# VH-VL binders against Putative dimethylsulfoniopropionate lyase DddL (dddL): the designs that were tried, part 2

Target 1, 232 residues: Putative dimethylsulfoniopropionate lyase DddL (dddL), of Cereibacter sphaeroides (q3j6l0)
Amino acid sequence: MHSLSERVEQLRLNDCPDWLYLLHEFDALYRQGSDGGSRPIRTHRKRVRDSLALIVEANPAVNDRPPEVKPVTAHLGRALDLGERGAVQGMSRALARVAGRLTWEYGYEKVPKALARKYAYCEILGPRGPICAERLILGFVLFAPSTTYPQHSHKDIEESYISVAGAWSENDAAVHAPGSLILNRPGLEHRITTGDLSPCLLAYAWTGSEERLNQPGMKLSSPRKARIEKGI

## First folded at step 4 (VH-VL)

Design P11 (from F02 with heavy chain S31N N52Y; framework fv_ficlatuzumab)
Fold by ESMFold2-Fast, scan of step 4:
Structure P11 (fold): chain C 232 residues (1-232), chain A 119 residues (1-119), chain B 107 residues (1-107)
Amino acid sequence: as target 1 above (232 residues)
Amino acid sequence: QVQLVQPGAEVKKPGTSVKLSCKASGYTFTNYWMHWVRQAPGQGLEWIGEIYPSGGSTNYNQKFQGRATLTVDKSTSTAYMELSSLRSEDTAVYYCARDRYYSGYFDYWGQGTLLTVSS
Amino acid sequence: DIVMTQSPDSLAMSLGERVTLNCKASQSVSSYVSWYQQKPGQSPKLLIYGASTRATGVPDRFSGSGSATDFTLTISSVQAEDVADYHCQQYSSYPLTFGQGTKLEIK
């Protein structure tokens, strides 16, 4: 005979209002300036929103990962306080509701010790969960003040960063403020530096094929190449 | 494509009960919360309560607790609001409204049913 | 309950004018405010959610702003089709509550 043990239903997104509400704030974030910016930026924003809408409609499985902290997460409270007072209040409050459930990680198999103290990321929606999806990754990256995140690229993955809190720049270009979207095309190298006064919290979205998002090819570039591109 | 269809009008006597319907189409009924909101003639909107169609979980405005009962029929994609012990003050247009993210704001509304409670 | 107070009760504008409608919460609702347009004899239609995010299909002349207790809906250049009652709503805490509405008329 089969076991008479009580069946436990799989948790779905609609059973998890705090996760569902965080996705609402991602939709809002990628809808800001939906009719502004360059054509590639507008196309990317629409791609993220459309993909998210289909995923939410499907009511996907939710598998909370064990919570995990990194040294940089000591800055999370300050970053959320800054976001609460700025243009992205809703996202900051939604993230605060799930802060204790996040799995912060490095994403690279080998991380330099200096960087390991100053950054971490967490996936919210994607193949690794907690909200299960195969064709879109949504998450956050947290940086300590005065962090240099080395030049890196992703093959066949289109990546965007939107500032939730703090100031930062990419490839030593103009400083980006909260609410700004930066689009990184597949295969293009980029480097992030954060301001000296506050931590920096970025929301990110990755779009690409199911195959690529399940096994992203993350690469760190040498400091020499970054310096050559800066002209220093 | 998304539609929430409600009857046009209902007339009831004080002290009776009414059961209003809201027929949903154009989306997966069980994936969205359904809310009920009323509007008395010349007045603002007033929230009655919400129901999660898949599980049947409900939350009510305390003002309507004990009088309002929200239910669904998943086989017909229909939401119901039953309001008991009707008073003249219950005369209002009653709307059903869809909540996409369990957020508490409403992206689609039914056309409303005018309930008249007359003595 | 959080009380949402809208002002003015009604206003009459000329075509092309900038319109500002106000909504005040009795306590902080962060950014959890939505705005609805209700034309005579019709159901409400979502315009803005999250205080400032425009709903799909809503013309860009409509914009929302504000945080905490003070919120504004702005129509940059009012058109004849904008004649309606406008309702703000908070969804920060239960029970969900609406303002009394502002009636917009065209002269």
Scores: ipSAE 0.000, ipTM 0.448, lowest interface PAE 14.8, mean pLDDT 82

Design P12 (from F02 with heavy chain S54R, light chain G50Y; framework fv_ficlatuzumab)
Fold by ESMFold2-Fast, scan of step 4:
Structure P12 (fold): chain C 232 residues (1-232), chain A 119 residues (1-119), chain B 107 residues (1-107)
Amino acid sequence: as target 1 above (232 residues)
Amino acid sequence: QVQLVQPGAEVKKPGTSVKLSCKASGYTFTSYWMHWVRQAPGQGLEWIGEINPRGGSTNYNQKFQGRATLTVDKSTSTAYMELSSLRSEDTAVYYCARDRYYSGYFDYWGQGTLLTVSS
Amino acid sequence: DIVMTQSPDSLAMSLGERVTLNCKASQSVSSYVSWYQQKPGQSPKLLIYYASTRATGVPDRFSGSGSATDFTLTISSVQAEDVADYHCQQYSSYPLTFGQGTKLEIK
């Protein structure tokens, strides 16, 4: 028997079954997701699955971060309930198991106060996530009902969103239901608007080089007019 | 102490239905998925399906889709599996098993109910 | 469906011997494999999950290894109480599936 004062061995993914199951559901989501449509989407799905498989097999370090909540996380319970009854049941149940351990945050240097009350994200797998990885980021974004998430883009990062719960549209185009995948190519701007009836929970994946994923360069473009208005 | 308590045996005639119970104790019933697995005499284990006691959502092995129905009674912390149109080939020990962390592997098993289907 | 095939079907070992049980998946299951011990007249008991992680309370002599399609359960020094059927299971894809089992007996 070792002394209790000795350093605890580094936790690895194989020691953390609830994180493992969440990653299993990410694999299922990118394997059986809603839209197998175009060649670029199928290529992206395969890229995410292949990268995830290699990371899981490597048994990476796990460093749980202190739990953190944001105002929007009051909507998480309802979003998970909606997801459990829909096409992505497995993901919703896996996320519910770790819900109290998540670190919700804002990824931008400055976020408008109205938006700060209506969105947050959490990284699950990645250079800053509880599950350490350098060439893939997996996580969630949560939006309140009737949220407009301003135009944003990423350089040299391929990004996908898959709906877990709620309805939303990108660039005022089509409405996307739970299970639908949207692929955002590097450098292209996009804007997200959520529906009025429910919160919106999106799973996201970022693929790119190790260098780019460690410094993603997230930027929001918002109207200058909106940023300087106060109390009107 | 986690316990999943099942009746020891049931005997049914072909063509009838059976509803097997699994009484959970020692943990928060709605925090874990419950699975049903059977084992015919001298054979391996066969997965029937799963249920989330919180919302009642289910997933079935398609081999049992339409014949098996999984339900729960949250007030008594009891899971049920109903199997209809019984055949002699349904003779097996039926286990309930708890899914820790929504993973699909099972940390606690009931003692099993031996279902015998014979005329 | 993913088919899990175990080998051998049965084996008899002397006390203290190292024994290795094999499990093969018909397609890749990554590391999503668990092993259960089932003693005569009893329900299965979890031994290993995620191919190599030992469940709480399981003796150190039990270990698991493998990935993708080929998995092994090893007992480093077999004891009398290890007489049982051993089942592997994949939980990578629905439906969840088990191998046919390997029966371990002591000479």
Scores: ipSAE 0.000, ipTM 0.426, lowest interface PAE 15.2, mean pLDDT 81

Design P13 (from F02 with heavy chain S57Y, light chain S30Y; framework fv_ficlatuzumab)
Fold by ESMFold2-Fast, scan of step 4:
Structure P13 (fold): chain C 232 residues (1-232), chain A 119 residues (1-119), chain B 107 residues (1-107)
Amino acid sequence: as target 1 above (232 residues)
Amino acid sequence: QVQLVQPGAEVKKPGTSVKLSCKASGYTFTSYWMHWVRQAPGQGLEWIGEINPSGGYTNYNQKFQGRATLTVDKSTSTAYMELSSLRSEDTAVYYCARDRYYSGYFDYWGQGTLLTVSS
Amino acid sequence: DIVMTQSPDSLAMSLGERVTLNCKASQSVYSYVSWYQQKPGQSPKLLIYGASTRATGVPDRFSGSGSATDFTLTISSVQAEDVADYHCQQYSSYPLTFGQGTKLEIK
């Protein structure tokens, strides 16, 4: 006999069209068949889309936190401008609509001094995002030009990056353009380097168990640990 | 070094189920996909499915969808394939195989378990 | 499903001869082809991936080539230990599929 009118004051996703629009653009990004074309990448894309569809259908709670900025967010306007002119225009426009409501953070216990000026991330959907979810994290990472994001890993979490704006490379491989996806395996180290001419904005998705996504245990790697985890 | 250890043989009757194991050692179990591939006597290789041990995400060959179930036990670094509603044509050597880049090719294979399905 | 067709079904060669094994895909698989060697009573072992990249520890007499639908495994100078079944595999599309195998014999 409990009435659902008790929940009328709790903002939900359907009450927040700008957040819903942003999630629609995440769905669009993960529907693209881009860079790699392998089955594991297709499986990850499908997992993200399927999880997102269930979450959207459930109309989850929305709890905006006070906005927070980091030094790198001075580059956000330029990154959004570049994205609006590129292949992922919809995502850039959707992010621009909520830009003033984002809580930018580092995610690690300790951040190297040089890196702290050149990167930050924000969680959009997840246990700690404005849009509440337990089994999927969606967000953005912003990098200044000429940034090297050192080797890092996550246990029991499958992670992808899709370029929204700017050029970047992973583990010193070929340059990735807007729309390209990189899939990072749980427990393996990876390193990101951004191009010299513009900031780089990446959309990210994390999939894993509810327990792992609530406490991801993020850690930047020492050279020795990086070698061990690579099986060297 | 890298080892994928499987039991040598299993014998089952038609209509029953079997759960085959593959114990991994010598690497970080959750960092590599695990695949299951079978080979009927004198025949070629046939892909059954794949699992990401970290997230538990699976993909199956449609031929085995609904009959095969892939699982893992991270605490023992062991992968499992359960195959239900066994038929005589399921008689084959069943291999587990490791996928380094999530790419669908296999750098290390288990020795295989010979499953015989007969009444 | 992508069908992988190998030719010939079997081949007998003299020591030191150049061996060519063929694999044809029913539709383009780009460069997403691997080759495996399987000796009697043993599991398959990876030889080549990405159509042309040798796996770790594989002798340089083994080489792969091809793209799209036509792929070749070449053994530049066949040795006695090369007696085996050779399987090609595509990993471009689900489901993963293998060729029927080519049996290589010496003499």
Scores: ipSAE 0.000, ipTM 0.415, lowest interface PAE 17.4, mean pLDDT 80

Design P14 (from F02 with heavy chain S57R, light chain S92D; framework fv_ficlatuzumab)
Fold by ESMFold2-Fast, scan of step 4:
Structure P14 (fold): chain C 232 residues (1-232), chain A 119 residues (1-119), chain B 107 residues (1-107)
Amino acid sequence: as target 1 above (232 residues)
Amino acid sequence: QVQLVQPGAEVKKPGTSVKLSCKASGYTFTSYWMHWVRQAPGQGLEWIGEINPSGGRTNYNQKFQGRATLTVDKSTSTAYMELSSLRSEDTAVYYCARDRYYSGYFDYWGQGTLLTVSS
Amino acid sequence: DIVMTQSPDSLAMSLGERVTLNCKASQSVSSYVSWYQQKPGQSPKLLIYGASTRATGVPDRFSGSGSATDFTLTISSVQAEDVADYHCQQYDSYPLTFGQGTKLEIK
């Protein structure tokens, strides 16, 4: 990861107010959880906030990656508009300020063409993100309407999603709205399905050991669903 | 213990319709897709379609589109496949099968219902 | 539709022999192939998914390999309880399709 910093002038987080404000909005997002949430959810929220606070206090290096777009990023403007009118408006505004600097990617070597048109993610903070960190990954996933993101799992990584815009469900369970958090335990496969009327923008956080976050071992189990027109 | 319980056999005349059941237990019914697959005597497996019990969304093999109808009853955790305009070549064992995490492969299968279509 | 072709149609092996069953896709299915074992009078049982991942409870003598169009199921030391039809399936694209099956018998 330090080799990425060597490629640019030594900008630090405090020199980059747009990135710093985005991280403040991540803190707010993970702080707004109700005290009535389950113990694992409260523990995860605290772990994310505590890790983030230490990272911010350390004033880490910032190495903007080359900006990159994917077909799904045509939906980003609509998703941000929806988020600005919702419960997580601060996050949507902060993300809009850095939209032109984001590196949208797939995260997998091969992704089916239909899925490639309907999703992408960007890492904001982490070993590969513009803001350098080893023990926490923060980012966003963007989905087109009526998207099924195939089942996937993460070994020894605890993952959460918080909806910024749009409605979605995991494993075809309850529908989640802006502000709700879903916690995915390590090693369990899960699938995301988005609603028909709007794009879906999720903030995500990964917690785990430095070793696991640098080599997450992601796997998609069924790309065929991505090839179905109109999704599921 | 995951179980998918199907009736053993059904006999129908050509031109009629049949509605086969698959009662699920031992897991959260609405968290997994359910598929229907048939096997004619001495032949391979043939995919009919899939249903999401949570929202009722279906996808069909085009060969069965318009003849097969997949439904669920969430209150009884039961999936159904109705097949209309029956012909002798519809004689087969019909399986329901659980799709683990919408992957397209099946981790649990029902015991199958033998449908015989003859006059 | 993607056509899955299995070979041989049937084979008979002696106990303890290594057996290899083949499955060929008419076009690339990446690694999205599963294998099922179907004993006489029973429903299919999942053995392998993702071309090479063994399902829970499946003995380690079963292994899968291959990618793109050519896939193999190997039983390192065949046992009497392995008498069954074996089916490969692709789940890369709709409609989901299966091979015609390979019948394994013991001599």
Scores: ipSAE 0.000, ipTM 0.414, lowest interface PAE 16.2, mean pLDDT 81

Design P19 (from F02 with heavy chain Y101L Y102W; framework fv_ficlatuzumab)
Fold by ESMFold2-Fast, scan of step 4:
Structure P19 (fold): chain C 232 residues (1-232), chain A 119 residues (1-119), chain B 107 residues (1-107)
Amino acid sequence: as target 1 above (232 residues)
Amino acid sequence: QVQLVQPGAEVKKPGTSVKLSCKASGYTFTSYWMHWVRQAPGQGLEWIGEINPSGGSTNYNQKFQGRATLTVDKSTSTAYMELSSLRSEDTAVYYCARDRLWSGYFDYWGQGTLLTVSS
Amino acid sequence: DIVMTQSPDSLAMSLGERVTLNCKASQSVSSYVSWYQQKPGQSPKLLIYGASTRATGVPDRFSGSGSATDFTLTISSVQAEDVADYHCQQYSSYPLTFGQGTKLEIK
């Protein structure tokens, strides 16, 4: 939209205090509980922090994307209100400052209509920006109440979720409260279910090679597809 | 240029509280985290905690959790550390220090306030 | 907590000599170690961060090296103005922790 002469100066992270503040709060999330957890969890937390520190110090390019909303973003205000009362209130405040600048999307070629009304994600730092980075992706996933996010997996990408607001479970295991981290190792299927009364906001981090993070190869498997293949 | 100005000394009795100040100038106060570090006479440095002046979020060394409270006043670019239930072992120089981009290392330090806790 | 242990506790050097100060972490801290110089009656001053990167304005005679658990600060040619306590710090994990310090004296 701008002429070449208007784009000769690249906006960088140090020019964007609200984005910088949000990245500080991501660092805070991944420093919590550093003395505890399994070796894979401790290693992942450290990998995220180490990558983030190097990226921030390099003062990366910032290329704001056009803001975009999805049906689930009607729940964002409620999720932020819940986060403000929790253990990660700094993250909720930081996210609120940039809420109007977020590009919410689905990330899959085909999304069932029921799921399309109940979830979306936004990338904050990564190859697709707004904050440019090649070896780390940081972002958020927002779910409506009573959402089942189908089983999915990623090749050669290590993924973590930290709850910012709301309650959820993975693979029908224990409920995860705000501040807790779940680590998903490369290639493993996982499924997310959210609680009935409140939306759920998760911060996520993906670590992997530049090649993998530029081409995540996201893939969903649904009960509907499985039933059709069984002839039901 | 960047300056972090602290009072030279404070004297307090055991069981009381103290609120130490750190006045920042020469940079955008809300763009950098502020940390508090103490040093007992002849001893090493000990990290107390950190605060983000932009949002007010804090992290504390568990040893000081419940006794130390970090706050800021953005209108005066001043950071504060309040320490309660003072003991003689709290006698130390207390520094504020600036952290670039929450990297965890400190590029500028205040001159320190000597807190003496004695009867 | 990650414990940072410095050695020696103190040493005395002649002007122009090379000095090496050591810092060991009880757990891996990758390269997230900083070194500070503290002259008598003064605040600490940043010398090195990221194990090996000199801070702006720090003379070339100061250098840092190491990774994981073992770190070294080297002064290639000690000057009278280098009389100070030197502190290492890890910033890999909370709580942030410092070594006990090494005191450098000139003979």
Scores: ipSAE 0.000, ipTM 0.441, lowest interface PAE 14.0, mean pLDDT 82

Design P20 (from F02 with heavy chain Y101I S103Y; framework fv_ficlatuzumab)
Fold by ESMFold2-Fast, scan of step 4:
Structure P20 (fold): chain C 232 residues (1-232), chain A 119 residues (1-119), chain B 107 residues (1-107)
Amino acid sequence: as target 1 above (232 residues)
Amino acid sequence: QVQLVQPGAEVKKPGTSVKLSCKASGYTFTSYWMHWVRQAPGQGLEWIGEINPSGGSTNYNQKFQGRATLTVDKSTSTAYMELSSLRSEDTAVYYCARDRIYYGYFDYWGQGTLLTVSS
Amino acid sequence: DIVMTQSPDSLAMSLGERVTLNCKASQSVSSYVSWYQQKPGQSPKLLIYGASTRATGVPDRFSGSGSATDFTLTISSVQAEDVADYHCQQYSSYPLTFGQGTKLEIK
């Protein structure tokens, strides 16, 4: 008899302890990282931690999103098993608790068929993530073995990756192990290549204005443009 | 300016039940989990359970499952712990404590209620 | 249940001395350890969370360290107002558990 005026109560972060635990593990990654040597990296770590603390304290809304899988998510179990044995085991355990609730996406309007079989990302906290926030995005990217993620960039967004599982290189420059943080500055193109033996799972953080994080403007570089820029 | 106000003392006979209160002020009551922790005379701290004031969901220490019941009244920003089938071993100071942002540690504690169970 | 064991049970220090209090978990708790100060007749007060992060308003003479199973709370220069029981707590796994406490006195 009260159904016409009834409302479904909005879920908030404190109603969802598994999501809160996952955010605790993001805080731990950005607090305890051994790669705190450079000032830009230390500044970025602190920015992520401080933003996250304020967001959690505000007890944000948790939006119901339909779970979605992509072909690459067949590798998720293997990636979590690898992470459980390494430097970021807490993150792997926390992510396993919510694995069935994740919405895996591509982030681009058109994705080459080969790449579509080998990668996906999921937003955990952000404007589109299950945990609502406007000035910070936290999530994961999953890659199959032997994946080349082509050059891409975004404006006015500072991005970091922390390896949870697997080995990868950026621009063929360095091999990054689990626990390592790599900082990508706004506007600079980067290319990711994963190792041949295992899938690769990266935690990521994006910092930027509310405007930029709500519409990041992600674009894959065309083969023609990439060749011109390289002088090929 | 966060405060958790609890009564100073309660005296109960064995076999009865008690309902202890914790009145919160100075923050948004539904934005933080509330925990209950007890301390027997001269002993360490023992976790009883937790409640989310927003949805009413609870988790209990198995030792207290079935004897402890946690509830809240959102209109008065008050948390309650009811403990049944009291024994002399339940004599302790009972604290409510607010969960800090990454749940499981406590940034503010009530002053505690001394529960004495004796004939 | 994860058992938290504190040592020593009690100690007495002279003003200005460095004191180290130990806390051992029966299994790995990563960095999910907090420390509380409890003065006589008072409720506990949060000092440290996440093994090493100092809570707001806590003097810088208090510091925490450790990971996995072994944790320490250090007071670099003990003061008269530091007389209290100190409790460690793990929040890695339910049920949440505390150590038995270490009593700190001044000689």
Scores: ipSAE 0.005, ipTM 0.439, lowest interface PAE 15.1, mean pLDDT 81

Design P23 (from F02 with heavy chain Y105D, light chain G50Y; framework fv_ficlatuzumab)
Fold by ESMFold2-Fast, scan of step 4:
Structure P23 (fold): chain C 232 residues (1-232), chain A 119 residues (1-119), chain B 107 residues (1-107)
Amino acid sequence: as target 1 above (232 residues)
Amino acid sequence: QVQLVQPGAEVKKPGTSVKLSCKASGYTFTSYWMHWVRQAPGQGLEWIGEINPSGGSTNYNQKFQGRATLTVDKSTSTAYMELSSLRSEDTAVYYCARDRYYSGDFDYWGQGTLLTVSS
Amino acid sequence: DIVMTQSPDSLAMSLGERVTLNCKASQSVSSYVSWYQQKPGQSPKLLIYYASTRATGVPDRFSGSGSATDFTLTISSVQAEDVADYHCQQYSSYPLTFGQGTKLEIK
């Protein structure tokens, strides 16, 4: 029987100004841009902002994760330098302040060796992020130059990417400018390719039910299935 | 009243492309997404894809990715679906349908265009 | 992809009888299911959305129920004009998918 007791105060968001500052920059990303054009994009932006505002107001728990690096994180400094010169300077500065505290991960149970050298993601806000939330995930994906991120999807999760730095295209369609938002609706497979000269840093947001965000069910498409679907 | 007007029929040879039209009237064209759905003879309905007429944003069923292209002409309130590399299996009635409220269910449908792919 | 399975494939009923058509999703779609009526040679017409909400202009004899994976369309007193194929659709996840259809005939 031990007679001594210890107590640890739970850190909350208001105790962590660097995390709060980063969330303010996520809010700014999802407020900027055209309010016309696409109803789904406009609705998604508002959904992210409204959810984020409620989470910030609730002053959620902050549980720092052990910092982890992946091979691709050697490119993070260069990506942040590129972001500093673009339309998303505030986000780049906010991310730089917490760069040493990030937990970079793959998100899949098994990752091909080539891909494992060229990409990683980190969750900032969410069920597994340092900032606790159940119905919104905010984070970043980092890619090395000349990376092909294979087709993937997740069920019942609406996902957006906003370019912070670098050149990229989705499904070989168009090169996306910094600050532009691409919306991926639930269940739709997508493929990302990055340009040859620079790393690519994307901010992402996932909206969905608590059940889905806690168990995204992400899987990479098999090479055989991908070839059959493309008629190869 | 809402109307989506499509041509009755098109006949194309295998290996060619077709561009089907859907002319909308009776509502603000740019306020609703437009979907394309096909139905092979005696078969069920199959979703092809969707387009936002306001910004031109599209989403496709993976099965049709790379073969189907959805576009709009805002000046004429007309949606288009182009389907390339036609095969006999593409013989079907092709419908345009209006998205109720970005919900993915369809409150109004065109009359459909029967596409026949034969030599 | 979410597979929608309808049963029965076809059904023959007498005028005035109660008809029930079933639709099962291979995984939960919450309440994001709609039902369409398609008469011979015509385009589909929306009957029910959000599992149980009747579309504008649809007769009260049509009703929908269900949630998660199991959904039912009911016609309380079938009329001659109800002869059609009936399709269920999920709009919870991409790609949007339909059941194979149930053919309703009068005997």
Scores: ipSAE 0.000, ipTM 0.398, lowest interface PAE 20.2, mean pLDDT 81

